# Ledger of designs, part 230: VH-VL binders against q9umr5

Target 1, 268 residues: q9umr5
Amino acid sequence: SYKPVIVVHGLFDSSYSFRHLLEYINETHPGTVVTVLDLFDGRESLRPLWEQVQGFREAVVPIMAKAPQGVHLICYSQGGLVCRALLSVMDDHNVDSFISLSSPQMGQYGDTDYLKWLFPTSMRSNLYRICYSPWGQEFSICNYWHDPHHDDLYLNASSFLALINGERDHPNATVWRKNFLRVGHLVLIGGPDDGVITPWQSSFFGFYDANETVLEMEEQLVYLRDSFGLKTLLARGAIVRCPMAGISHTAWHSNRTLYETCIEPWLS

## First folded at step 11 (VH-VL)

Design wb36 (framework fv_dargistotug)
Fold by ESMFold2-Fast, scan of step 11:
Order: C-alpha cells, then structure tokens, then sequence
Structure wb36 (fold): chain C 268 residues (1-268), chain A 122 residues (1-122), chain B 106 residues (1-106)
C-alpha cells in the first residue's frame, strides 16, 4: 500500500538508467508501483522543455488518476525542471513527495561535455549568443542556460526557466504558484562533486550573482518575492535539503547510501 | 457561464483620451490574464499586450507603449484600456480576451468581449 | 517576430464542399497554433488550439493539422453558417495573427 512512484529522466538519458533505483525501492518498499517514463529518450531529450512537459503530462495523468491516495515524483537532472513545470501546469496533481535529484533549479552556467558535443567551439562566456537566440531556445539545454553576466538577456529570452521560476511575469503565474503549493514535500538533492551541474548549489535554488559569488536560496529574489511558493513551502516545513559529497552526476540514481539517506524516508 | 462585457462605442476628437472597460463574470477574475486585441476597419487582428490580473503588471507589444495603459479594478472584476492623445489611426474595434488556461504557457484566447468601437475624427 | 501567411486570402465555395485554408509560419512553432472564426460584426471565436485540438462546442466538421511551419484548417462539408473570416495565431512567442481568409458561400 505504498504510493506509486513516477520517475523522469535527464538529458541524453533513458528509463533504463534507473535499474539500481528500482532495486533499492523494491528492497525497502516492496510492492511499490514504479513507472519510469520512456519519453524524450536520448537525443529527443534536446527537444524544447515545454514540448517535453506536454508529453510527460499526458503520461502522468492516468497514473495519478489510478492513485487517489497520491503519488511521488523522482526527477533526475533536466527531468527535475520538467517536474517543476508539471506541478505548476496541472490543476489536479496529487503529488506528495517531489524528489529532485541534482537538477539545475536556478539554471546552468558551466562548460560540460553535453554542451561541447552540441557546440564544440563555445565557452560558457559566449554561449549566451547561441542560447538566447530563437534557434537556441529550440534546445532543452538552452531553456535553462542562465548566464549571470547577461541576466537581462536571460530574463527576456528564456522561454522556460525564467517563466517557471517567476523571474519574468506570465499570464498563468498565479495559478502555477497555487498548483505548485499543493505538493507535500520538495526534496532537494545535490552535491559539490556532481561535476556537471554548475554551480552545484543550483540544485538547492542557489545561484551565481554577477560576480560569480553563489547566493543561497533565501537570498534569491524568487524566494524573497515568493514568486512560485518557495518561501511558503519553507515556512510550512515542506522543503528538505539533502546535500551529499562524493557523488558524480551520473551516480545520483545508483548510490545506495544516497538512496537510504535522501530518498527512502520520503517514499510513503 | 463565462462572459466578458465591454463598454459602449466612443466618438472622440484627436488629442482626447478614452477609457474602455471589460467586465468579467462567471469565473475567478484573478485566475486568468486579460489581453487586449485591436482591429482597425477592414484590417486583421493585432495583439496589443496583456495584464496580470493578480499583480496588475502590464506587458505591452511593440508600438503600444506610452499612450496605452492597461489597468484593473479587481473589486468589480473589470479590466481597463486607456488611450491618451488620440490619433486618427487609433480608430478601431478594441477587444478584451481571456487567456486560455489549458495548461499551456502560451496565449490562446478562449473568451472574447463583444468589442468596443473607438472612432477618432475631427 | 514570427510572421504568419494565410492562403488563400479569399475563397468562395458551395455548401457541402471541402474547404482547406493554409497558414505558414516564418519559423518553426511546433504545434503552438490556434484558429479563430470571425463573423461580420462579431468577436472572434476560438475553433482549434494546439494545431489540432477542437475547442468544446465546435462542430466536428472543423479540423486542424500540421506542425512546424505548415498548418491547415479543414471544413469537411461547408455549411451556410460557416461564412466568416478565419485567422491563424501563433503562440511560440508573443502572439501574432495571420492576415485572414475570407470564406464566402455561393
């Protein structure tokens, strides 16, 4: 009688990456129905995030309908941003725990192998020229590119992250906030040895200022303005922070100690 | 049922100002953004911008800054469009239109006011 | 700014005819396109959103298709009440409308 678990993968990933996570859940919560969504796998993960949100929404509706007691979300890397948007756009979600595994919740500003593969000659300092163009916004990775030296361009051009974080106004902002606030628990997981998410504190709603000094969640305007409900959730006791050192980006879903410490307690 | 009811037609001279109202009923006013769309005589539809009904923050399309002001009175579920320093080229039917809320971030307009004809002539 | 080109700008057809209206975008807009019907002297009415999803209450003879840059609105069996101007609208950025297609029944 455990709530079902829905898993959303990340960039250049697929459902098959979560076999260890499924083993851990089966060991500690036998009988849990775990659905790892096999949409936008591999190169399709580069599709714009709003397109991915639409597809994942269609997949989660029947799962939530079958579970009136509620469901849990486990969302990895880029998938955490998809889940952020799902919680906001769904007027009727019944999510208890939203578990975010090393997701760039405030965005990404770092040179990674994914960016080098897609844009081989680009550096983080000049990627804003590509990402904040109409062409660049057709790629998921650019939807959460957040250059702290060009925040004006980010606010104007980001078709996804700036909107879902309430950093730029949107017609649906009030309803998105109301929907997001229905979540039972927001469990944030990440760590300094991730090696991909830059800054790693982005997984905890921290981010660079214009001098590349990391400011934590409570110093962010989105928190202070309560733009989508972070301040309200924190006051309610609904935000859980679970940082862990020694875990690389591709290991968050396959580390037993991480699972036992940060994930297992939130799977009722 | 959802209704958007606009104020009646206006005849103004150049240099005057006009304030068009759009009264909403049948839903929670602050749950949906309101848009303004203009249609000049014999022409197509032109989006002017939108206003966040919860915060009161307006966003204007290019060409509609300065003389055009979007505002609200939430106590009576009414949105307003004010045009100052009226010019002949402002002659048009002005529509208010509600943002479609079918879980997309985009501006689809599911309900429209009946339109307000503003005529500017000397 | 995304430009929408509708073709034809004008057509006349007989009751019972199949009518197709095309909307072309200057750049890719995925499925983020809506169709509206405007009768003389009245406000526009939403027919279709997300390229192919029919709005509640709209007759099933109306259908939409397409993605990316090429979209079509089809009326499978034209009725007298379908006399109107039809507009496409994109939602991939701030809204822009096509120039309209006026449909006149003979």
Amino acid sequence: as target 1 above (268 residues)
Amino acid sequence: QVQLVQSGSELKKPGASVKVSCKASGYTFTDYAMNWVRQAPGQGLEWMGWINTDTGNPTYAQGFTGRFVFSLDTSVSTAYLQISSLKAEDTAVYYCARNHRFDYPWHYFDYWGQGTLVTVSS
Amino acid sequence: DIQLTQSPSFLSASVGDRVTITCRASQGIRSYLAWYQQKPGKAPKLLIYDASTLQSGVPSRFSGSGSGTEFTLTISSLQPEDFATYYCQQLNSYPTFGGGTKVEIK
Scores: ipSAE 0.007, ipTM 0.560, lowest interface PAE 10.2, mean pLDDT 90

Design wb37 (framework fv_dargistotug)
Fold by ESMFold2-Fast, scan of step 11:
Structure wb37 (fold): chain C 268 residues (1-268), chain A 122 residues (1-122), chain B 106 residues (1-106)
Amino acid sequence: as target 1 above (268 residues)
Amino acid sequence: QVQLVQSGSELKKPGASVKVSCKASGYTFTDYAMNWVRQAPGQGLEWMGWINTDTGNPTYAQGFTGRFVFSLDTSVSTAYLQISSLKAEDTAVYYCARNHRFDYPWSYFDYWGQGTLVTVSS
Amino acid sequence: DIQLTQSPSFLSASVGDRVTITCRASQGIRSYLAWYQQKPGKAPKLLIYDASTLQSGVPSRFSGSGSGTEFTLTISSLQPEDFATYYCQQLNSYPTFGGGTKVEIK
């Protein structure tokens, strides 16, 4: 019997996006119970990420309770950040594999069609004026906006990402780290042809410095300080990195080769 | 090609229940959300809510609580609207309508059923 | 709950006339607005979405404009088959429709 799989979608997305993923899982692991969470769909995906974490938590509790041997999470794009926070706030989760599909783990700093629709006159260079306001922090996309040229504003104003990454102090930081470290495997997936996640290395905990030079995970203060457990997980052999070229942002959940290479091996 | 075919008109007494069907054809039923829209005689259009055809999870607009139930039978590509404890104010034409985009539940309605007239009278 | 107010509620026009219908939102909805045509006894038909994008198969005499709170549907040269009721709809939140504008032949 295979462990149940819980799927969390991304920005402006819904459970409809994962039909190919479900077909792949059924082919290679027949009998797997897969639950694609049908919460915060479409425009509701713009709700503050802490609100989404609360809602998804309520949905996953009964699924985890029914599976004492553990569950797997597959979390796409923005959904990967929801899953990061979920693992930190749950003191009783039993997640084995946390599979992050092209999620902006260190944040986003790039112009996309999504931003053009939401803020048509904004460029990545001036979006910090909106996102680092109290009003802006009521939108999920601003919760992980990380402007490397205004890092002081990011650290002060981010109500979500700076806190879950341990970049700004929080009373719950020690408990969140302890909870996150219970995960069996952290499987990071992403690639240079994604076209949306900027820099694409954000999916692997890399990010821009003030000169827009990408520093990889091991060079980040978050890793060096072991703020939420990345250094400990890497030392334990629990971090898997699976980059793949040639895959656009909306194709990570529907590419068979990607599934067979990066996802299938972690679905015990 | 894409068609939504609804069940025939219903005449009911107050307190009865009714179940309206909407049968889809010409596309993969579970790829698109289904909406329900009401139109009372001589009145405008009123959105009632939508149902995720893949999961079966319904979302109801405010004002359509308790007596209204959205459901599915995916084996026959059919969506259902059930109204319990019928009142005279429920007299209306009920439409099913498909979302325009398959990967986003909030979108314009591109295909509509022909409508089902439900009349509630003594 | 976003309210949409259409004006006029009723309009009499002749074939060949230029017809203009307005839709006003109670708060900003950007360009998340559609226009539908409904003929008596029939289901609504999508004409325009995203405020100004014409649906495939809809005649070019139909056009939409506007953003924010003020929107307009224009029929440049009214044809006999255009006599119908027209509705605006917003999708910036849970969908709501305007009250409708009935276009009748003079």
Scores: ipSAE 0.006, ipTM 0.422, lowest interface PAE 14.1, mean pLDDT 89

Design wb38 (framework fv_dargistotug)
Fold by ESMFold2-Fast, scan of step 11:
Structure wb38 (fold): chain C 268 residues (1-268), chain A 122 residues (1-122), chain B 106 residues (1-106)
Amino acid sequence: as target 1 above (268 residues)
Amino acid sequence: QVQLVQSGSELKKPGASVKVSCKASGYTFTDYAMNWVRQAPGQGLEWMGWINTDTGNPTYAQGFTGRFVFSLDTSVSTAYLQISSLKAEDTAVYYCARNHRFDYPWGYFDYWGQGTLVTVSS
Amino acid sequence: DIQLTQSPSFLSASVGDRVTITCRASQGIRSYLAWYQQKPGKAPKLLIYDASTLQSGVPSRFSGSGSGTEFTLTISSLQPEDFATYYCQQLNSYPTFGGGTKVEIK
């Protein structure tokens, strides 16, 4: 019997986006109980990420309790950050595979249609003025806005990502690391043709330095300090990297080749 | 049983230094951050800051930098608050309080020490 | 900093009375609010967290409600041991406490 799968959607998204993913899972792992969480859909996905974490936590607790053999998480885009926090705040999670599907794990620094809709006149170089204010931190996208030219402001003002990544200290950091380390596999998926996640290497814990040169995960202070367990997971052989070219941001959950290559092997 | 036991009351002169201790038992000390909260006579509760019990890194609230130092000794599961150059307005009961581990974005305080009265008078 | 305003600062009530204490936040804090009871000469004790979740061991006559900026602590049937000062605390940012409400039993 297959472990249940819990799916968490992304920004301006809903459960409907995963109908093809559900079809693929049913074909390769028939009988799998898949729950796509219908919380914070559409515009509600702009709510602060800690609020979303609370709501998703309440939804996943009974699913995990009913599956003592464990569950798998598939978390898309912004949803991957929600799932990062879930694994850290839950003392009793039993997640085997955490599949992060093109999620900005080190943050976002790019001009996108989502940002232009919310902040029409702002360019990526100016968004720090809004996002690193108390008002800006009430919007999910600002919770993971990571301006590499104003890293001091990001570290001080980010109410979510800087804390979950251990870039700024938090009272729960040690327990969050212990909880996160219980995950069986961290499966990282992303690619250069995504077109939304900037830099795309953020999906693999890479990110811009102050000169906008991308440094990979192993060069990040969060990895070197093992702030939330990445170095330990990598040493354990628990991190899987699955980059794929040719896939746009809205296609990660509907591409059969991607599913068969990067997702299917981890759905025991 | 979780317990936080603080050192006894202190009577100090202005300009002196004081070090308050908070000994934890009944749980893994490094799994929970420790907060410091002050209460001046007849006044309410005032959060002073917290210390990461695993790393020893302190974070101070606005107004509690400079003269106030948070430290710890993990080998004896004890957190310390040191106040230097004591002033009359430092007269207060000082509490240590454990940060609940399930809390986000910050914490509520599930267990408190009994308090240490520090009186600063001539 | 998020400011918390408690009202009333003082109230007097008889055993068996229903008592309500209000805590207002200067900005939205969702349900990230806790309530503490402090008896004279004692440390504060956690009563309620996440606005409405009762801490284990706390009598069921205590309840909390509210979200956003307006919160209420209710004691449905006041008992002699409820003589205390009550404080709200927000968890949405670095902790801040309300000014306290002293409950005196007639």
Scores: ipSAE 0.368, ipTM 0.732, lowest interface PAE 4.2, mean pLDDT 91

Design wb39 (framework fv_dargistotug)
Fold by ESMFold2-Fast, scan of step 11:
Structure wb39 (fold): chain C 268 residues (1-268), chain A 122 residues (1-122), chain B 106 residues (1-106)
Amino acid sequence: as target 1 above (268 residues)
Amino acid sequence: QVQLVQSGSELKKPGASVKVSCKASGYTFTDYAMNWVRQAPGQGLEWMGWINTDTGNPTYAQGFTGRFVFSLDTSVSTAYLQISSLKAEDTAVYYCARNHRFDYPWYGFDYWGQGTLVTVSS
Amino acid sequence: DIQLTQSPSFLSASVGDRVTITCRASQGIRSYLAWYQQKPGKAPKLLIYDASTLQSGVPSRFSGSGSGTEFTLTISSLQPEDFATYYCQQLNSYPTFGGGTKVEIK
């Protein structure tokens, strides 16, 4: 029998977005119990990420408890950051495959249609003034805004991403690392034609330096210090990288070739 | 000392193209979004869109896609509006305008160019 | 797009009069409303932003009030230089302007 799958959606999104993904899973792994969490939908996806983590945690506990063989997570866009935190804060998670579907794991530094809707005349260069305020940190999108030109402000003001990445110290960091390391596989998916996640390499733990040159995961201080276990997971052979060109941000969960290549092999 | 200076008036025939410039001075050009606003003779103000001066990416209001192109030359702190296949209905004064504060984009436009009159007639 | 309706479209007033202009939004825009003054042949000038904050250099006889969907610009004692067209603008989404209110000499 196949392990249950839990799906976590992204910014301004809902469970409806995953109808094609559910069809693909049913075709290749018939009988799989798939739960798409219908929490923090639409505008509620703007709530602070720690609030979302708490709500999703309460929803996943009974699902994990009923599946002693383990579960898989498929986490899309912003949802990938929620799942990162879930794996760290849960002392008892039994996640086998964590499938991160075009999620800004090192943060976001780019103008998108979502930001244009929320802050129509703001620009990448000045958004740090809004996001790194106490008011801005009450919005999920600001919790992972990572301006490479104001790294000091990011490190001091980020209430979420800097903490879960171990970039700023936290009393629970050692426990969060231990919990995260219980994951069986970290499957990273993303690509250059996403058009929203900037830089797209953020989905693979790469990010801009102060000159906006992208440095890959292995060059990040987070990796080199093994702050939450990336270096340990890579050494264990537990990190899977699956980049694919030609896929826009809203198509990752509805592309059959992507599913067959990057997702299907990890749904035991 | 903040100034936005636009190019001079243009008289064009239908089907021609025009390129209006807006040269900024007295501030860091890439810190503020640049907006374009149109005003037809005897009519009100109509927001056309904006261009991100950091990335060069334009956003157009509905009705201003296709024939209208926003661009920049950051080396000379200048924004451009190009209109192709000119029609008589394009006759208007075109303004460039800067966001009020770079840290709060919802405060309106504090500095405006003097306007460029584009007249399209046969 | 959010539509802004200004009333009146036109008013005649005398020097010393109190002038009130209303701007109504088709949906809630919080306080993200600005007011502009435009004189013939000139670019608009920002008078008020964030619904009620006076722009530097603007005379104190100008004031703004309101939130949500109903906003008011008031000129407490009209001066000769105040005869102009006034526009409201919302910035809660892609910017849109009201139709304008022309203030003319009676």
Scores: ipSAE 0.000, ipTM 0.430, lowest interface PAE 14.7, mean pLDDT 89

Design wb4 (framework fv_dargistotug)
Fold by ESMFold2-Fast, scan of step 11:
Structure wb4 (fold): chain C 268 residues (1-268), chain A 122 residues (1-122), chain B 106 residues (1-106)
Amino acid sequence: as target 1 above (268 residues)
Amino acid sequence: QVQLVQSGSELKKPGASVKVSCKASGYTFTDYAMNWVRQAPGQGLEWMGWINTDTGNPTYAQGFTGRFVFSLDTSVSTAYLQISSLKAEDTAVYYCARDHRFDYPWYYFDYWGQGTLVTVSS
Amino acid sequence: DIQLTQSPSFLSASVGDRVTITCRASQGIRSYLAWYQQKPGKAPKLLIYDASTLQSGVPSRFSGSGSGTEFTLTISSLQPEDFATYYCQQLNSYPTFGGGTKVEIK
């Protein structure tokens, strides 16, 4: 039988978005138990990411306990960051494949309609003033806002992303790295036509330098220092990169070709 | 089982240096960060910073840079606090304290050393 | 840094009394607060973490409540061994402690 699959949604999203994904899994892996976590839906997805991590943790513990052969995680958009933190904070997780579906793993630096809804007068160049304040860090989007022109502020003020990436040291960093390294496969999915995740290479641990030139994962300090285990995972052959063009941000979980190419091979 | 044992009290002259030790037992030393907390006579608790026991990387709270140095000897599961150029204002009980192992932001101090009194006087 | 203000700073109560200590944060810290007890001449002892979760081995007369910026520690029936100073600590950023509340038993 197939390992259970746990699905974690993204910003302003809900379990309802994954109808097509569930159909695809049922067609290719009939009998798979798929649980789409119905927590922090819609507006509640703006809650601080550490709050979301604790809520999702409580939901995944009994699922993992019932699956001694292991589970798979499919984590979409912002949900991919929740799953990054889950893998680090759980010293007993049994995740085989962590499938990160267009998630801003190195952060976000782009103007989107979602930001305009929350901060109507903001521009990406000015959002650091709000996001790197204590008030701003109470919003999930600000927890992974990564302004490449204000890296010192990002490193000092980010209450979430800088810590889980090991960019700022934390008392639990060693245990978080050890826990994260228990994952069987890290499957990274994303593409240039996403239109929301900026830069799109953030889904593959690439990001802007101070001149807004994208540096890929192997050029990042977090990789070079092996801060949370990326270099170790790559050396183990445990990182899978699956870029695909032609897919918009809200279509990653409903594209059959994407599913067959990037997701299906990692569901055992 | 888990125990943090600190070195004995010290009486020093102004300008001297002191090195306080904190020996851990009953757990894997490198799985938990070590913190230092100061308490001046009749005063409250003041967090000084922490040291990553796996990497040896120290982080100091504002006001504790320069004269204060955190270090480790992982082979004997011991953390050290060194204070140079001692001043009368450094007179305090210095505690080592273990971070709770689990989730950020929920790090709190689950085990404490018994404290080391450092007195600086002429 | 997040500032924590405890009130009262000093409290005198009789054995059997209900004692309440307040801790206020300068900004929202959700439930990320711990309480410690320090007896004279001893190291602090963890009583409560995550605002309301009682540490193993701590008597059930101790309880914590609150979220955001206002938190309370309650001792439902004060015992002689509860003579101590109590400190709150926030967990939302680099650790800061409240000024302490000294409880004297009559």
Scores: ipSAE 0.007, ipTM 0.579, lowest interface PAE 9.0, mean pLDDT 89

Design wb40 (framework fv_dargistotug)
Fold by ESMFold2-Fast, scan of step 11:
Order: sequence, then C-alpha cells, then structure tokens
Structure wb40 (fold): chain C 268 residues (1-268), chain A 122 residues (1-122), chain B 106 residues (1-106)
Amino acid sequence: as target 1 above (268 residues)
Amino acid sequence: QVQLVQSGSELKKPGASVKVSCKASGYTFTDYAMNWVRQAPGQGLEWMGWINTDTGNPTYAQGFTGRFVFSLDTSVSTAYLQISSLKAEDTAVYYCARNHRFDYPWYSFDYWGQGTLVTVSS
Amino acid sequence: DIQLTQSPSFLSASVGDRVTITCRASQGIRSYLAWYQQKPGKAPKLLIYDASTLQSGVPSRFSGSGSGTEFTLTISSLQPEDFATYYCQQLNSYPTFGGGTKVEIK
C-alpha cells in the first residue's frame, strides 16, 4: 500500500549505511518496498556525477515502472545531487517525495572531517586549482566544489552542479526544469552540527557570498530567476524545510528522532 | 515528424546584412535549444552557438560575438541568425540544428535544417 | 578549446568492406563524443552519441567505440548509401568537430 522507497548513498558510502533507516521504515510503514541502490560504492563514489546519474537512472527506471502510484527518493549527502539530476533528466519520473538528507545542494566549500584529520583548514582555499581543471572534473567531489572566492571559475568549469542549478545555462535547461517540477515534495534536511557539509545551509539552497556570509535560498539568483523551479515549488507549497541540530554527517540516516520528525511524514 | 525549414539562399555584397530563418514544427519549440552551425565551401562543420528557446538567451562560440545575433519568434516557432557587416569569409552554408536531448548533458544535434547558403561577393 | 583530429581524411572503399574511422581528442572527454554522416548537398545526420549509443533509426552496421581521447566509428559492411563524409563531435564542452573523413567509391 505504501509507495516504494529508493535510497541513494553518498561519498565513500554504500547501501550498508542505511540499515537503521530500513528498520525505522519497516516499523512505521510495514510492507514498504525499500531499495537501497548498490551502485558507485566506496571509491567508485568518486566517479564523475553525470556517470553516476546514468548508472542510477538505469537502476531506478524498472522500479518506477512497477509503481504507477509513484515512488519516494531518500538521497543522502552527495546522493542528493545525483537525485537532483535524476529528477531533471528523466522525462517520466513519478517521484512523490524527494527527501534530501544533508546534501550540498548549492555546493561545498569547506574542509570535511575526512580532510581535517589530515590537512589544515586552509586547504579549502586552494582546491579550486585542482577542482576547476579538466582533470579535477573527473572526480565527483569537484563536480560540486563551489569556491565563493572564485565564482567565475565555478560557473565556467563546473560540469555538473552549475548546470543542474541553472547557474550556467544549458540546452536542456527548460526540459530539466519541467521534469524537476513534477516532483510532489522536496524535503530538505540538514543542520548546523553536520560537520562535513559546509556551509550546512547548502542543504537548504543557502550558500556563501564572496565575503563568506551565508545567503539563504530566497536570496540566491537560482531562486530569484527560478532557474530549475525552486520558486515555483515554494509557491506550490511543495518545499519542506526540516533543520535539526545535534546531528553529525554520518548520523542523518540512523537517528530515530530525525526519521520521525523529518522523513516519516513524507512516506505515503 | 520533426522538421526544421530554413529560408532560401542569399547573395550579398560585403558590408550588407543577412537574416536567416529556421522554422520548427512537429515538437514543442521551447523544449529544445536551437544551435547554429556553419560550413564554408568544401570545409568542415563549425559550431557557432545556441539559443535557449524558452528564455531567448543566446550563447556564442569564440569568434561569433558582435556581428552575429541569434533571436527567436516563439509565436511562429522560428529561430533567426542575423549577420551584420558581411565579409567574404562569411560565405558558408548556415544550418540550424536542434539540441539532441535524451538523458544527460549532451550537446549533440538530432535534427538539422536543410541549410541556407549565404554567398558574400562583390 | 578541445580539438578533434580525424584520420584518415579520405578513404576509398568498396561495397561490403569494413570501414574504420578514428577521432582523437586533445584532452580527455570521457564518452562525450558523437558521430555524424553528411551526404553531398545535405545536412549532417546524427549516427551515434555518447561514443557508442546508436541513434534511433540508424542501421546496426554502424558502431562506435572508445573513451577518453581515442574513438572509432566502424561500418561493418559498407552499403552504397554509406558513401559520405563522417564527422566526430565532442560533447564535453562547447561543441567542436573533427575535420571529417570522406568515404568514397573505390
């Protein structure tokens, strides 16, 4: 009776990370068919995001075809960007709720916990030299690296995020917008204690300006221009914001209170 | 069913202007970007740029800013290429081509107009 | 700007021959390459995109392969209607085309 749920993991991650999420869904929505996609696991999560989008698309097509009433997507971290692109490139997706778990929707600019353990914080100021090269764009993390001090390079070199956000125009932009707008609900989840997604407000389409002051979604050009449909979705009442403090990056998919507050209500 | 029909050949003198049209039918005009590609006599294909058919926003390749203008009339599903201050080097067949769209960010062209020969000579 | 070099520029072939055309990119473009066929006096026709995906309606004797910087278009058994000029095009950034390969009757 419940719509199937498709789960897409994040960077250096795999389907195994979602065992608690599956348990929660089974408790509150027994009988739900949950498919956690085992694609681009571990090191393979570094593959270019457009390559990942292609692979995940091939996996979700038969699941969506078998569920004419619709499906839900739960997409974690980097996986939220994969799902953004899936919703745009698929002419026939039937996604009801797209639940984005702490995904850098406007990009990443900051040292992650993984980088902090080995590298100084100042490393983020130099990543633009690598990420905005042709070689760097062969790595997923560079596809959403958004240096606010080199926004011109980001706009010109980002092969993925700048395009799906409509920050640089693209021949498919109009159809990508129409496809994305078919989503029933865009559920945005994130919080200040994530420790990896920087700024954490990127999960809510906020981001740094050139002075590293965070501007929220409604102040972004992508929203004001309605580049891929955020303004239209918000006007429709289709955007849900669910911030929660006290949750670290690896805990979004394993916190029961988070699940009950932010995810459970959107799993029809 | 998809068709792109271009205007007829033009013979112009240096310094003149020309406006080539490309009328689309058989699909929703605003769902697909329109590209312009030229081919000088006996030469290969050269991409000139594209125009967003929904917004009217043009993007020009290097070497095609200034004298070249892409525009639209969405009410008649038509894209236009205007070239001002024509030079002999502009002599070419000009093609409109619909941006191919399947799944991902491909910049390939699935349907082409028949071409418009623009000859610039004294 | 990404440059594409096609080889050979010309080749002579007979009906039934296996024909291969190569396209080399000046930098890595993954699988982001398309192939077009152009007959004299006609507009180009899309044959293959994403290096190896055949466009709907294109005969199965056409195939594409390669990734990164080296790509090949193969016609397994050349037919009379296949005598044309073939162009590769990269899809990774602003489009650029190879110089073309003219396949002519031997």
Scores: ipSAE 0.558, ipTM 0.803, lowest interface PAE 2.6, mean pLDDT 90

Design wb41 (framework fv_dargistotug)
Fold by ESMFold2-Fast, scan of step 11:
Structure wb41 (fold): chain C 268 residues (1-268), chain A 122 residues (1-122), chain B 106 residues (1-106)
Amino acid sequence: as target 1 above (268 residues)
Amino acid sequence: QVQLVQSGSELKKPGASVKVSCKASGYTFTDYAMNWVRQAPGQGLEWMGWINTDTGNPTYAQGFTGRFVFSLDTSVSTAYLQISSLKAEDTAVYYCARNHRFDYPWYAFDYWGQGTLVTVSS
Amino acid sequence: DIQLTQSPSFLSASVGDRVTITCRASQGIRSYLAWYQQKPGKAPKLLIYDASTLQSGVPSRFSGSGSGTEFTLTISSLQPEDFATYYCQQLNSYPTFGGGTKVEIK
């Protein structure tokens, strides 16, 4: 039978967004137990990411315990960062496929309606003033704000992303790396027409340098230093890259072709 | 069975150097960061910094840069604290302490060495 | 850096007493606070982490509470072996310790 699937939603989102994904899974893998975690919904998705990781961890522990053959994670947008941290902080996870749907794995540096709603007078060039303050770090979106023009502030102030990416050292870094490396497959999904995740290559661990030129994963210090295991996973053949054009940010979980191409093959 | 065993007490003159060792056993040395904590006679605890036991990367608290050096010998599961140009105010018990393995970003110090008294006197 | 203020700095108590020690942080530290016990001539011993989680092997008479900036360590019925100095520690940033509370027998 099929391994259970756990779904983690994104910013300003809820379990309802995954109704089409559940239909696709039921059609291709009938009998799969799918749990869409209904935690940190809507405005609660703005809570600090470490708080969300703690809550989601408590929810996934009993699911993983009941599935000794393993589970799969499907994590959308901001939820992909939550799942990154879950895999690192759990010394007993049994995740086979971690499927990341258009998640800003190296961070976000782009103007979006979400940012304008929260910080209406701020442009992307000035948001670092708010996000890298102690107050700003109490908001999830600031936890993965990565201003390439103020990388020193990002490295010192980011309470979440810089730590899980190993960009700033942490006493738990070695055990977090060992835990993350137990994942069977890291399936990265994203594309140029997303319209929200900026740069879109962040979904594949690429990101801007100080001149806003995108450098791909293999050119990142986190990859070269193998800070949390990307280089080891790639060498092991455990990283799957599945870019697809023509898909907007809110459509990754409801596009049948995307599902059949990028998700379905990894739901053993 | 986790143990941290530190080197014996040291009596040094001002200007000398000292190297305190902390030998770990009962666990995988490189899985846990090692902290250094100082306690002057009759005073409280003062965190000095930590060292990543896998990479050898040290992080020093404010006030402990320069004369203080954290290092490792992973082949013998040992962490070292070296203090150069000793001053009278360096007189203290120096503790090594293992980072508690938490499943979150915070941590505590779960196992401690017995302490090494360093006395600096003329 | 974040400063921790413990009160009282000294406490005199009898066996069987309920003892309460307070730790106040200069800014919010969530639940990222630990409590240690130190007996004369000995290394500190971890009692409580994450503000309220009891370390394995620590007697249930010890309990911790609080979040944000106000934290409390309680010993429900003081035993002879509990006479020691107690320290709080924050781990929300680079670790800092409180000044300590010495609990002495009356």
Scores: ipSAE 0.642, ipTM 0.827, lowest interface PAE 1.8, mean pLDDT 91

